# Ledger of designs, part 7: VHH binders against Ribonuclease D (rnd)

Target 1, 374 residues: Ribonuclease D (rnd), of Desulfotalea psychrophila (q6ajf4)
Amino acid sequence: MKQENIISTTEDLKKIVNKALKLDAVGLDTEFVWERTYYPQLGLIQIALSDEECYAIDPLSIKDLSPLGELLADRNTIKILHDAPQDLIIMSQATGATPQNIFDTRLAAGFAGSISTISLLQLVSEQLETELDKSETRTNWLKRPLTEKQLSYSLNDVRYLRATRVILLSKIIGPKIKSWLQEELNLLNNPANYSTIADESRYKKVKGVNKLDRKSIGVAQEIATWREQKARELNRPRGHVIKDDILLEIAAIRPTRPEELANTAISTKAAERYGNDICQATARALNKKEVDLPHQQKRSQLSSQEKGALAQLKELITLKCDILGIDPALLGNSNELKKIIQTLYKGKTTHMRQSFGWRKEFLKDFYQIHRDTI

## First folded at step 6 (VHH; framework vhh_8h63_2)

Design k84 (from h5 with G50S Y58E)
Fold by ESMFold2-Fast, scan of step 6:
Structure k84 (fold): chain B 374 residues (1-374), chain A 120 residues (1-120)
Amino acid sequence: as target 1 above (374 residues)
Amino acid sequence: ELQLVESGGGLVQAGGSLTVSCAASGFTFSEYSMGWSRQAPGKERELVASIYSGGSTEYADTVKGRFTISRDNAKNTLYLQMNSLKPEDTAMYYCAKVTYEGWGYTIDYWGQGTQVTVSG
């Protein structure tokens, strides 16, 4: 790798962006460290203008990344990434720009006769018969100078993205499947993907929170809100303040006194430091009126009839996907399919991705069959 | 400054029609999925219609075949045409930004709403 492949000034970044804006498509990737901080620490941004012209942008040396934001938001140049969401979030935060015109090769692989969970290494091996080195996945991307092996590895993550996109598109032959892929890719253009979630809504992401009664869910909401604020204040991962499982234990016992925290797996240091804050959060929840508490959404076990319907749904998806050449996982994971069945049998319209767009079109006949029994 | 302004509500007889509108400003309207939600007194707010940035539409079963959502990106305006109105359609109607994420969606409300009352 030559030193000319490293971009360390805003002026050189502007030159590379100006070249990129004249092209139909470029490859993009990021390398970051996210183990000890609330926000990821960006180590490197890679760009491929062609398979021979690739650059590593050094965010530690460049004070203003806004020129990259102009490329990220550009509607005429396609940005090709593999498993795009996290990279787009970190680049959006670093540049202030909303991503536009994105092509995710992971999603495209699922529509092109491969699996939608495929790694970049496996995809490039299968489609281009090229073997990529996996050995640099756990290196310190914040350390300088970068080694020759780190540079080589990072540039290979973007080098083949343009060629991979061309091959994947050639394997998607039907106009319907092409429109479904484009619909899925267009979701990445939505500015809401790059906006912060309100702290008071974070409790919804805690697995198992719906197993609690309504007052305990209220406590979980207050503690989760406090935890986000404290994690940002300390610049630490939320789990380093209080882990999700400990948060659920605390919410279940609803502590009114700090010594009651001894009945949970909370560390002695965290209990000493946060005990009063946790008890105050609990008190805020317990003082709320019932109408102001979060609604509990229980998912019951499936009946024998509902289990039969789920088996039929899975079989329909498998057979139809085999005919169309798309990955069944794109229709939903096991929990999502279970929720479809429960929704149909409850006779209610619910907010699920399988009720809209191409997934609704795919499942149309299954929905009609079950409307005869509900 | 981001704004949504709903208008066009009013009193209408059962079986009648009404169109409500939402004027958006301060953001790139054409890039967002948009929708209409409604809330009757003492009930939860429900999403009844949505339209993706690309123009495809979805409806709640309670309104399907009766309501039509549309958008005019040149005018930054969202519409809901309501036909065959029922007393059960009486509610405050809100213009909403809709984000579809994995299993479900997130709704942001920025407007004050417009009241629709169906008599009879």
Scores: ipSAE 0.000, ipTM 0.203, lowest interface PAE 17.0, mean pLDDT 83

Design k9 (from h5 with T99D E101L)
Fold by ESMFold2-Fast, scan of step 6:
Structure k9 (fold): chain B 374 residues (1-374), chain A 120 residues (1-120)
Amino acid sequence: as target 1 above (374 residues)
Amino acid sequence: ELQLVESGGGLVQAGGSLTVSCAASGFTFSEYSMGWSRQAPGKERELVAGIYSGGSTYYADTVKGRFTISRDNAKNTLYLQMNSLKPEDTAMYYCAKVDYLGWGYTIDYWGQGTQVTVSG
């Protein structure tokens, strides 16, 4: 394709964005490296104006990406991506813009008779009967100059997105299901998606933290908060500071002196480097009043009756999804479905995405049946 | 310990019938969807039949009208009755504990499998 080119100046970027803003829809993607740093390192941004006119934007040569931000935030031009969330976060950070008017072909595939975890290569193969080269799946996107194969590979990630969207929309059953997809896509417009999680909340993402007593959960919260700050300071992955398993061991013993870290599997180098910081974080947690400590949220097992209701819920989802051409995974994972059952049977109040919007409408009959029984 | 043990496979001529069985243990069988998957040499494993805890059934187009899935909750046993067998039905047949059933199925666990060979 003779329109495949690298954009290396702000002036050329403005020209491409001006063309894009006159179109109904464009394809977008990013290439980045995220192996040894806290923040991903942006290597390329790809844009498709058509299947013949595609460009690779070079963020290493262009320091002001604000023109791309104007496109990203534009409400009249649809931006089509496959598995959009991470690419949108990276582009939002690079441009300062909040994404608007996004179409995620991964989500759309789940409403169009395919699976919501499908790869772009498989989706293009199934929908357009076109085979894409997968040989450049892992490469150093920060190296210059790019090879012809790297460039061609990267542009293929956006080339067929406009055509793929048209076909997926044609396969969705009726205007109601199209409105459900649009509801799901509109969630990508929320500025909250592009804000960092508060450091003080990061401990909630550590698997196994709820097995600790409340005092140790408090220690885990302080250490996780410190770990985020240290990882950003060093520009290293959080696991390279302290792994989650080691963090849990430290929280369980609540060290007041660095020497006590010898009772955990922490490395000698990490203990020497971070021992004082870890003990200070522990002291902050131990000085909190009991009422200010995080609440312990243990997972309860389901009764036989609740397991039966969960099986019926999964049956209803699968049967109704088969008729409507919707991927059951879009309704929720196994843990989310268990929370629905616990809410219905134990009267627990919990935030769940299945209690509002299109998922509530999908599950309306199931909720009504169980209200009549309980 | 969750176990699925298949039996009843063997050699059968085209147009014949065969029933395979699966004995389940280590979980509350009656509360879960169950299914039969098969894998022929050089092909992907595919779900050909499934049955929900409530008794509703699913069949792949390739076997619809020829295969019948059933369950006996008192015996913790799953069955697949295969009629009008074709050489193309030759495969290893696996009993499966199913999380979701239908075209978007997800499998929790497979048994060891039982071989069905159809000669023509």
Scores: ipSAE 0.000, ipTM 0.180, lowest interface PAE 18.2, mean pLDDT 84

